# Designs tried in a protein design chat: VH-VL binders against q96cp6r367to538. Part 7

Target 1, 172 residues: q96cp6r367to538
Amino acid sequence: SGRLLINSVFHVGAERLQQMLFSDSPFLQGFLQQCKFTDVTLSPWSGDSKCHQRRVLTYTIPISNPLGPKSASVVETQTLFRRGPQAGGCVVDSEVLTQGIPYQDYFYTAHRYCILGLARNKARLRVSSEIRYRKQPWSLVKSLIEKNSWSGIEDYFHHLERELAKAEKLSL
Below, E stands for the ipSAE of ESMFold2; O stands for the ipSAE of OpenDDE; V2 stands for 0.75 times the mean of E and O plus 0.25 times the DockQ between their complexes.

## First folded at step 1 (VH-VL)

Design v8 (framework fv_livmoniplimab)
Fold by ESMFold2-Fast, scan of step 1:
Structure v8 (fold): chain C 172 residues (1-172), chain A 122 residues (1-122), chain B 107 residues (1-107)
Amino acid sequence: as target 1 above (172 residues)
Amino acid sequence: QVQLVQPGAEVRKPGASVKVSCKASGYTFTSYYIDWVRQAPGQGLEWMGRINPSGGSTKYAQKFQGRVTMTADTSTSTVYVELSSLRSEDTAVYYCARDSFYEWLSGYFDYWGQGTLVTVSS
Amino acid sequence: DIQMTQSPSSLSASVGDRVTITCQASQDISNYLAWYQQKPGQAPKILIYDASNLETGVPSRFSGSGSGTSFTLTISSLEPEDAATYYCQQYDNLPYTFGQGTKVEIK
């Protein structure tokens, strides 16, 4: 089942928040560098309308396991749904496939970002995540997958929320 | 400091070609589309087309297809529009303009060159 | 092609007046609309993007509203430097198209 990881209001407009998170922005570049992601490649957004865009990100993440691989490769597919209401906002669905970790063929992670404009300089960001299984793991394997995956997901979005709060204080 | 620098004027005879330059500075040249918009004397704005400097891909308004070519030189951060088979009605100010920063937000123009007046007369 | 129609084509107003310019799209363009200001002999300058977002450095007296097919640019209290021609532009689909312009003159 999914978990709600961010549900916060930021004093930045919906479009600016969208640009910070889902384009090759200075904010995103700095955030990924802080996460120590390397070999980062962002494909262009593409789609048949500005309301429905897709892109693929590839990058290498560090692994904290001292007895295993020190890094893993990631392919992340993002689908952006942008609606035309004046208040603005968007939904981004992200599917994250990680290679170089134990039991990689069993699961992937999915994130949903919802940006809702509340005022010209104010928006709400909600982020929820879930682990999706491609094969049903046995209970011990499932426990390991969930412990490690949720730890990583929670660290990532806690760090993101903290960095967004810092950017907010700079009156972006 | 973002700047798009164009020459002030060009004069050509009917039937000739003109190539107008736009030199970009103050940002990562390959991260933004550049569009060309023209304005005939006393008239409104008319979109001609768009180029992606990172790959050279172009989209042209149908009215100009077959007569217009847009190119980019990444070594000099310069975009060009070339219009062939010139007619007197092609007399206009030709502006280069930077598309918004992000590809999925492309389509509005946050910075404009000062324009090049192209005069086509016999 | 998407046709953009502005009204009025011109207006005269006094300093301090509230000025409203409208823009109508021939089909739904969501909020993919920008407003530009152009003074004689100068390049256009962006004022508003995504129908209602004020560009950095643009005075707060300018505001945009609308979605779908109907849009407005409002100047809440006209200043002498606001004498210019204003253009709307859709960027929902190629080719990008502009309204015919609204000339604002100060009495």
Scores: ipSAE 0.006, ipTM 0.515, lowest interface PAE 9.4, mean pLDDT 87

Design v9 (framework fv_livmoniplimab; at its last look DockQ between E and O 0.65; V2 from the best seeds 0.00; counts 0 for: pae E 7.7 > 2)
Fold by ESMFold2, look of step 2:
Structure v9 (fold): chain C 172 residues (1-172), chain A 123 residues (1-123), chain B 107 residues (1-107)
Amino acid sequence: as target 1 above (172 residues)
Amino acid sequence: QVQLVQPGAEVRKPGASVKVSCKASGYTFTSYYIDWVRQAPGQGLEWMGRINPSGGSTKYAQKFQGRVTMTADTSTSTVYVELSSLRSEDTAVYYCARGEYEYLWGSYTFDYWGQGTLVTVSS
Amino acid sequence: DIQMTQSPSSLSASVGDRVTITCQASQSISSYLAWYQQKPGQAPKILIYAASSLQSGVPSRFSGSGSGTSFTLTISSLEPEDAATYYCQQSYSTPYTFGQGTKVEIK
């Protein structure tokens, strides 16, 4: 059920790419603003070890809803895993729960970011996503959930990939 | 070398506004936040907020929300803080500082500071 | 807001003395703590980041320790140029807050 959305090499090192995506960085804040996300908050990373950390993002996203609210509240929980200092990268698992959308109790989305250092100034980013169901919807409803969710996920990650490509050029 | 250059002093009356500049050089302006920190006479340091020069997004301390505006001009590599409805307790040295992240779990700290601008609010 | 409380508020010590300054946070801030030195008429200068990491160019007589709510800055052997006010700063959550400062004077 998962799809690969980004599998790209960037001319930035793994540590820089991690900082851009997973800290409260100028890049991340700018990207979320371009997505028209508002009320953005990021908790500090915390956890039981330096190689296993968790943070929570909350934000408001725009939605297409002609009969009701034009925005929805999101809670995104990110869990970071890495090996010790020999590792040139990390894995971040994200779970995204959205309130204020049809059938919100039926599903949530999950995303896995994999960063692999290839050289001092070169890293690969892979992002894959899946839709996880908590309740089984009727087939028509499931088709609508999947169409809308995959459209949104694809738009988000293709936009992210473009912005990373722009940012790497400025860093060179 | 990284430098943040500010004017030395500004004088204003209560109720007025002041706009303090901070010109950055020696680094890629849009890659770092600029924060504003003030220090009233005989007192410690107080964080006011920060701006992302790329796109202009801001975060302000709640105490200043509604009175403070931070802007950035990428063509001149200059950040501004504007504080309105000035009171005598706003008399302070206003510093701009470059915010730096270390790797994810390091720290967010201020590695380069302007020399400060003394804003005096007096009738 | 996270309150940062420094102790002592001031001290006077002789060249060569070991000086310890403490900083207490009103809640856990993990290791998101920095120390700054400010000399009269100057902007602050960072000494320590991430509670214990020495900033480049800072003399090795400065060290930091602690995690959670309690942190210390130590000057192993006080030098005349160390006369200054020292501030701790948390970066765990906004608003970022500073301790009230510790003034160090040379006898």
Scores: ipSAE 0.021, ipTM 0.630, lowest interface PAE 7.7, mean pLDDT 88
Fold by OpenDDE, look of step 2:
Structure v9 (fold): chain C 172 residues (1-172), chain A 123 residues (1-123), chain B 107 residues (1-107)
Amino acid sequence: as target 1 above (172 residues)
Amino acid sequence: QVQLVQPGAEVRKPGASVKVSCKASGYTFTSYYIDWVRQAPGQGLEWMGRINPSGGSTKYAQKFQGRVTMTADTSTSTVYVELSSLRSEDTAVYYCARGEYEYLWGSYTFDYWGQGTLVTVSS
Amino acid sequence: DIQMTQSPSSLSASVGDRVTITCQASQSISSYLAWYQQKPGQAPKILIYAASSLQSGVPSRFSGSGSGTSFTLTISSLEPEDAATYYCQQSYSTPYTFGQGTKVEIK
């Protein structure tokens, strides 16, 4: 039921790539702005160690459904799992709760980012996503949730991949 | 090498405005925030705000909101801070600094600084 | 806003001395703390980031420790060139705030 949305190698080191994606970096802020996200807030990473951290993002996203709200509030919780120093890279699990949309109580989306260092200035990024259901909707509702969610998710990560590619070129 | 170059000094009267430039070089201009930090004579450091040179988005300290404007010119790799309605208390050395997030905690630090611009506000 | 309080405000020490500067945050800032050195007529220079990470090029005699609300900058053996004012800075939340500074003089 999950989908692999990004599986690409960038000529950016794993640490730099992590910094770009999972800090309050200019790249991330610029990207979110391009996505027309507003009221973006990022909490600092917190945790019991450097190897396991958590942060929360809140933002407002535009909704394109003509019959629904024009925007929605989002709370995204990210959990960072660091690999050992020798291995490099990290895994970030993201849970995205969207409020103010139809059937919001039924589901949320989850994403896993995997950054793998391949060389000093080379890393692979893999992103997979899934829709997780808190309640089982009837078939028609489920279809609607799936259609709307995947459309947004795919657009988001395809755009992210493109922007990363642009950033990669600037860093060369 | 990374460099941030500022003008030496500016003199203004109360009520006027001042615009200080910060020319960046030695790195990808749009990949880092530029922050402004000022220091009154004999005093500590005060963060004014930051700008994302990519897109020009800004975040200002509340103290300066309404009086401060930060802008970026990507064609010249230059960031500007403009402070209006100047008062004597605005007399300070104004520093631009490159902001960097370290990847472990995402802590934000200033790893490179301009040499500072002395802005004197006097009648 | 998060208040950063340094102690002492000033100190005088001899070459070779161990120097300790403390920084207290008004609330927990985890490890989101940096230390800067500023010499007269110069811009600040970063020494420590993330509370305990030494910036590249900084002498190993400098070290940082602490987490939460209490932090310490230590110079294990003071050198003449270490005469400067030192500032802590929190990056936990905006506005980013600095301590009032600690002036270190050499006897």
Scores: ipSAE 0.854, ipTM 0.925, lowest interface PAE 0.6, mean pLDDT 94
Fold by ESMFold2-Fast, scan of step 1:
Structure v9 (fold): chain C 172 residues (1-172), chain A 123 residues (1-123), chain B 107 residues (1-107)
Amino acid sequence: as target 1 above (172 residues)
Amino acid sequence: QVQLVQPGAEVRKPGASVKVSCKASGYTFTSYYIDWVRQAPGQGLEWMGRINPSGGSTKYAQKFQGRVTMTADTSTSTVYVELSSLRSEDTAVYYCARGEYEYLWGSYTFDYWGQGTLVTVSS
Amino acid sequence: DIQMTQSPSSLSASVGDRVTITCQASQSISSYLAWYQQKPGQAPKILIYAASSLQSGVPSRFSGSGSGTSFTLTISSLEPEDAATYYCQQSYSTPYTFGQGTKVEIK
């Protein structure tokens, strides 16, 4: 079902790492630009408490598919959980719906980000992902969905981990 | 210590262009946005746009779209705003400011400001 | 664009007075509001972020409150150095917009 994609310690405090990943930060904007995402819109976080917030991201992703669409539109919903307003970490659940690809109504992808503060300027980031099915695809269709989705997910988070490591060095 | 340094004044004729610099020091240049905010004499503050020095992406207020260009030179930690087709109503103090999202509650604030550049447009 | 309206436009008060400035947004901005202080000939200085959080180094006599469309900046006991123009700013969406300013003068 799911896969662990990132499980690393960064010399960046939990609040700063959270801000880099989950606000409209220079880091996030630069990262998405490097991924060649376009038409990026990030809604503000909203919710009844600072410990439970929700936001929506919309963007267009490039697709390296020789016979199919060259791009697809994405709606990503993120829900943030904190133990308290000043907690040194958070959990963010992300649900990613992609439109403009074959079998788009069969599945979506989900990510869980866990940030744990270890010291004033040190935190652990753990990211796991899974593909979730709304309809049961035939085995060949499922194989196609799995192959393409995991390829994209793994590339994205490998790139993210690399960019976080670079930003970490620059902060020191 | 964080500093944003701008020239004191610029004078231009109507129809000309002006390019104002903002040199940053005391922090990691590519980790923060630089926003430009202007203020006409005796008037309030007006946001013009921002630049991400990491990658050079920009976002401009619609009012200035087509007349404004923001650029960043990471080798000198300097941001520029260029405003073309100047009119007398463009006379203002132009501030650069360091922009930052503080936490997830979406507080985008300007924690450090340049001293401002007075741009005067007169014939 | 989100329009920010402050009241009053100006006020005169004595040292030790409690001063209240209000800011209205044309639509709900949750808590995406900051307050700035600007003294003549100087750049603005941030006082409050996220509607109610005091910026590090700012005196505790300054406080902010509000959510949605209505916000307040309070100076609990006015000091001579507080003579300035105060601006609210929304960060809910671009373009970021400021109120027209409230000038606070000491009697």
Scores: ipSAE 0.490, ipTM 0.826, lowest interface PAE 2.9, mean pLDDT 90
ESMFold2 (binder alone), look of step 2: mean pLDDT 93; pTM 0.945

Design x1 (framework fv_ixekizumab)
Fold by ESMFold2-Fast, scan of step 1:
Structure x1 (fold): chain C 172 residues (1-172), chain A 118 residues (1-118), chain B 112 residues (1-112)
Amino acid sequence: as target 1 above (172 residues)
Amino acid sequence: QVQLVQSGAEVKKPGSSVKVSCKASGGTFSSYAIHWVRQAPGQGLEWMGVIIPIFGTADYNQRFKGRVTITADESTSTAYMELSSLRSEDTAVYYCARDLWGSYFDYWGQGTLVTVSS
Amino acid sequence: DIVMTQTPLSLSVTPGQPASISCRSSQSLLHSDGKTYLHWYLQKPGQSPQLLIYEVSNRFSGVPDRFSGSGSGTDFTLKISRVEAEDVGVYYCMQSIQLPYTFGQGTKLEIK
């Protein structure tokens, strides 16, 4: 029971879109800075094949919570899949574990990014997200988790989509 | 430095209702679940229900459904437990307790003795 | 509802001697997240309950290291290595894996 957050075409080739989102790119660095993420570290991509790679990101996020924590620590694990080295696209699965928030042990969030090449300088980005539960929450606890998590997820991907749209227009 | 401070003892007649308050201090109110647990004289602990103040919705032990109502007021950082149709068997100390992690009660109120007698 | 059963219901211990309290649940308290939702509270005479041990074996802040918890699935134990006068009271186990939360009957610990 996920949600679709981005399903848009950008006038940027699949390989470049992947580099913007999933390397230590100027785009990614600027985007995370705009999000006010701090203490950002990115491990290099590693894995047994070019078609299956993994990396870990750690960072601190701000939290808009008037009566609780103002920041939280995040560990994000990304796994990259390609059908082959020549493939015009990729899938990245992201698992996001947040510490320093109420009910942190109940859940984590998962994102799937799908990049599909449509032409040499044109690609579709599809992003879907899920909240995954480690412990079955009560209806009240579930409501709190859902409210806070979806608000944050939706804000993040709306911001990402807007910044990608700006970047494509700038390169034209 | 979190404190849960409850209202004072009450003596009630059978058939009446009682409303006990639990005021949280330490700027944490809307981020926690607040549970209510009672203890009859010389008896064990019995879970009554829970509220997450930020949503104002509550869940109850089936044994008390229809008689218990738990509410919260974020502006005063106060949770309330109201028990209606009181009988002598409802004589007990009523506790509020905080649940930050969705697992255990880390801090408890001091308790409120409710005595039901004619 | 999950039923929690404590044994013994009472025990008397000479200061400095160990004490052991058992708690059994009618269903497993192990969740798929790898955590076991069993906690121990102490209620001293005239006081509110206080948290001692959470999730089987973790001591809460300020709890002396003479207290330890162990167990898995449906069978749990609270141990006090050397009982002191301030340990007098009623000990309760609680499960929080599902609603309603349920407590054991309590074990009263007294000093001889």
Scores: ipSAE 0.006, ipTM 0.523, lowest interface PAE 9.3, mean pLDDT 86

Design x10 (framework fv_ixekizumab)
Fold by ESMFold2-Fast, scan of step 1:
Structure x10 (fold): chain C 172 residues (1-172), chain A 124 residues (1-124), chain B 112 residues (1-112)
Amino acid sequence: as target 1 above (172 residues)
Amino acid sequence: QVQLVQSGAEVKKPGSSVKVSCKASGGTFSSYAIHWVRQAPGQGLEWMGVIIPIFGTADYNQRFKGRVTITADESTSTAYMELSSLRSEDTAVYYCARDTYYDYVWGSYEFDYWGQGTLVTVSS
Amino acid sequence: DIVMTQTPLSLSVTPGQPASISCRSSQSLLHSDGKTYLHWYLQKPGQSPQLLIYEVSNRFSGVPDRFSGSGSGTDFTLKISRVEAEDVGVYYCMQSIQLPYTFGQGTKLEIK
């Protein structure tokens, strides 16, 4: 299950869109900086096949909470899938683990990014997310987790979509 | 080193209440949950409930509905389990046990450390 | 509630021989996160329970390698390759996939 967060066409080729989102690009660096993420490290992509690659990101995120921690540490694992004869594009599965915040160990967030090339300078980006539970939370805790997590996820991807649209216009 | 130390044995009359304490030492008290498990003489283990101290939230096994209350005092790093309307079948050793979800990403919610147990005897 | 059933309820073993304990759950303990929420505890006579194995097959720190866990879904096994005197006690499986947490009825391991 989960939610669709981005389903948009950008006037940017699939290969460049992939580079913007999934390399150590100026776009990604600027976007994470706007999100106030700090201590960002990106491992290189690695794998025994060009169609199956994996990397790990670590970073610190700010927490808007009047009580408790002001930041949390995140480990994000990304797995990239590429099918042979497709007209550009890829699928990236992302698992986001947060440490240092109470209740975070009850769940984690998963994102799926789909990039489909439509033309030389045109691609579709589709992003869907879901909250995955490591153990079933109590009903009131689940409601609180879902309200807060979806708020944060939606804010993040709305911001990303807006920044991609800006970058698209600047590149035209 | 982490340790859970419980209050001493108690003898109670039917209809009274008992409050057992569990003092945690080592680690950050707010970073884990405290569960309560009881064991009647010669019987198996029965889960009673849990408290998450940082939120003050507790949840209970339906079997003890209305009789059990679990609380925590962060200033003393102590969790409490109070059981009311005691009956002879409540005679048991009561254990507290730790679930360190906050310190371990991908925690599996196993009980890594247990208190020494508190024998509560309900007798007239 | 999830029902946990252990077999056998008691087991008598000659020192140095292997022992095997089974645990069956009334529903799958596999979560959508890919983890299976089954754990094994040992309660030695007069002592508190202690964690032996978590998530089916992972030994807790300090637990000897003669202890191993296996299984999937609803069927799980705890094995001791060579039973020693210090292994005497009652073994419990537990599920933590949903509330209330539930334990098997226990398997008492004795030395012949």
Scores: ipSAE 0.000, ipTM 0.454, lowest interface PAE 18.8, mean pLDDT 83

Design x11 (framework fv_ixekizumab)
Fold by ESMFold2-Fast, scan of step 1:
Structure x11 (fold): chain C 172 residues (1-172), chain A 118 residues (1-118), chain B 112 residues (1-112)
Amino acid sequence: as target 1 above (172 residues)
Amino acid sequence: QVQLVQSGAEVKKPGSSVKVSCKASGGTFSSYAIHWVRQAPGQGLEWMGVIIPIFDTADYNQRFKGRVTITADESTSTAYMELSSLRSEDTAVYYCATDYLFGEFDYWGQGTLVTVSS
Amino acid sequence: DIVMTQTPLSLSVTPGQPASISCRSSQSLLYSDGETYLHWYLQKPGQSPQLLIYEVSNRFSGVPDRFSGSGSGTDFTLKISRVEAEDVGVYYCMQSTQYPYTFGQGTKLEIK
């Protein structure tokens, strides 16, 4: 099932917003540190065209489950489609594979980021997410996956939206 | 690689509307923007507007204020440009063109002649 | 709106000789990302326009290396090092830095 998580306008140009979110920017570094992600590695963007780039992120996330593992390993693959200025923006698709959690072989999460330029220093960010199943889970297993995954996804993007709003005020 | 095929020539009366189609093949339809450009006989090129399917957005040249609508149907890989309240000065060849990245029109349709006369 | 002005409006060239077309914009085409969104097209008689040069100096796929683009800010040039018969037509510059996208008025190239 998919959900819209962010649909907001920021007083930051589309190119700058893209740089904040999808380069090794001070914003991204600070945000991931606030999320308490560790062992973070970001590959460089690469691809056979400027419009279609790919990179891989690896990192460790904390788990707030008192009865199980305290952390899990993540491999996130990002694919970027880039559009031009003013009318332009970009789309970034993320596929997030988590290891060290129950039922890890059943599912992964996917995010689509859409950045649309509205003016020289103004852009809209839309983020939608979905849980994708590789195996059909039993109803109890599905309920566990859905509850835990959406809780984490919603917390992450709510925190991101808050930090973007804060960074927007500092750059004005 | 990308090919654009437009609908055939039209003859319209003043005050009517015309809807021109542009069918894309090759490439991924959602990965490019579709622009509309017109050219009056013996004149230069004039940008009318664009639809960007991946962002679900369209933008228009204000000169066509309220008269032009650009739409896209992803299931048929077809973009449309509808121009209403036609005048004789709207007589032109109408082109669709793709833009993959930053406004460079890399592929163009063959053009559709719209003649507005009574 | 950004106004694009081409000079000359028409030129006749002996085959094998060079040709140069100028394009001037009413304001800088440099965008905040550091790129300049100025493109050149050729419309051969009875045909649709075709892309020659994108973002000032980049040759589009299949375009012969006798075509080159240069410039910055508000002043841009398209050069053909040795004009061939198949180069006849109308050349247009276009800016895509801001809406509305605007074209120059065109330069007609003819063979003597």
Scores: ipSAE 0.017, ipTM 0.580, lowest interface PAE 6.2, mean pLDDT 86

Design x2 (framework fv_ixekizumab)
Fold by ESMFold2-Fast, scan of step 1:
Structure x2 (fold): chain C 172 residues (1-172), chain A 120 residues (1-120), chain B 112 residues (1-112)
Amino acid sequence: as target 1 above (172 residues)
Amino acid sequence: QVQLVQSGAEVKKPGSSVKVSCKASGGTFSSYAIHWVRQAPGQGLEWMGVIIPIFGTADYNQRFKGRVTITADESTSTAYMELSSLRSEDTAVYYCAREGYDFWSGFDYWGQGTLVTVSS
Amino acid sequence: DIVMTQTPLSLSVTPGQPASISCRSSQSLLHSDGKTYLHWYLQKPGQSPQLLIYEVSNRFSGVPDRFSGSGSGTDFTLKISRVEAEDVGVYYCMQSIQLPYTFGQGTKLEIK
């Protein structure tokens, strides 16, 4: 099952917060560099409607693990939904496929970002995540996949929340 | 040919620590989980913990939480179990046992056991 | 933790006669993958435990066909059709469906 990872209000308007997180922004570039992600590529957003768009990110992540692989490649597909062109918020669904790790074909991670505008310079960001299985791993393997995956997911979003708080002060 | 070979018997004082090794041969070390099980004299088997080298992760029985650490060195195909703050009740034979990642159905091979005696 | 309970705790058998050992778990050992994670080990005097039966009824490599396992859910049985001298030792059931892995108390088999 899923977990709530971020549920915070920032002194940043919804449109600006969306640009920071979901464009090739200086914020996103700096954040991914802080995470030590390499080989980062971002496709442009595309779709028949400006309110329903899709893009693909590819990047290499470090693995903090004394044994086994030291890095892995990631393909992340993001789908953006808005109620309308003038909507004060959006939902982004992210599916993250990691390659070069054991049992890579068994699972993937999914994130839902919800941005809700509260005022011109204020928005709430809510992020929830879950691990999804393509094949059912045996109980012990599943336990260890979840232990490692949740550790990485929680570290990533805790770091993101801290960096957004720093950027919030600058936007003030 | 699969064999798990453990380090020799040890006599330790209360409050000290012990580190037992388990060297695997006859298979790919990274393809197996290594479990540690102990047996006090005349008693049954008690599961202590596991390491899965390919994930670099270990997990432990809550009874030993904070006192046991399991590690592995893939370059030497050796797993280690360290137990700290030793008590006389820790006197036991300590076994390593393997479980295959594609098998996941019990411990197919066991080490010969290491007797650890804790006395002053 | 899943509690594993074996009965009897000891039994003495005349050579060539059958023996039966039961194991009960405090909750079902059936996984959603369709497998039941119940295994049997034999520990001969002075030796390490050895795998006899895995996943309820599958004989491990080199184990004689006089050993058989059966059961489902929470109730399991290990049978020896004709006990031989080399079968002396302590038999343990183990569950591996969840951590921590847990063992039964053991059943000591002796020859009369």
Scores: ipSAE 0.000, ipTM 0.496, lowest interface PAE 15.6, mean pLDDT 86

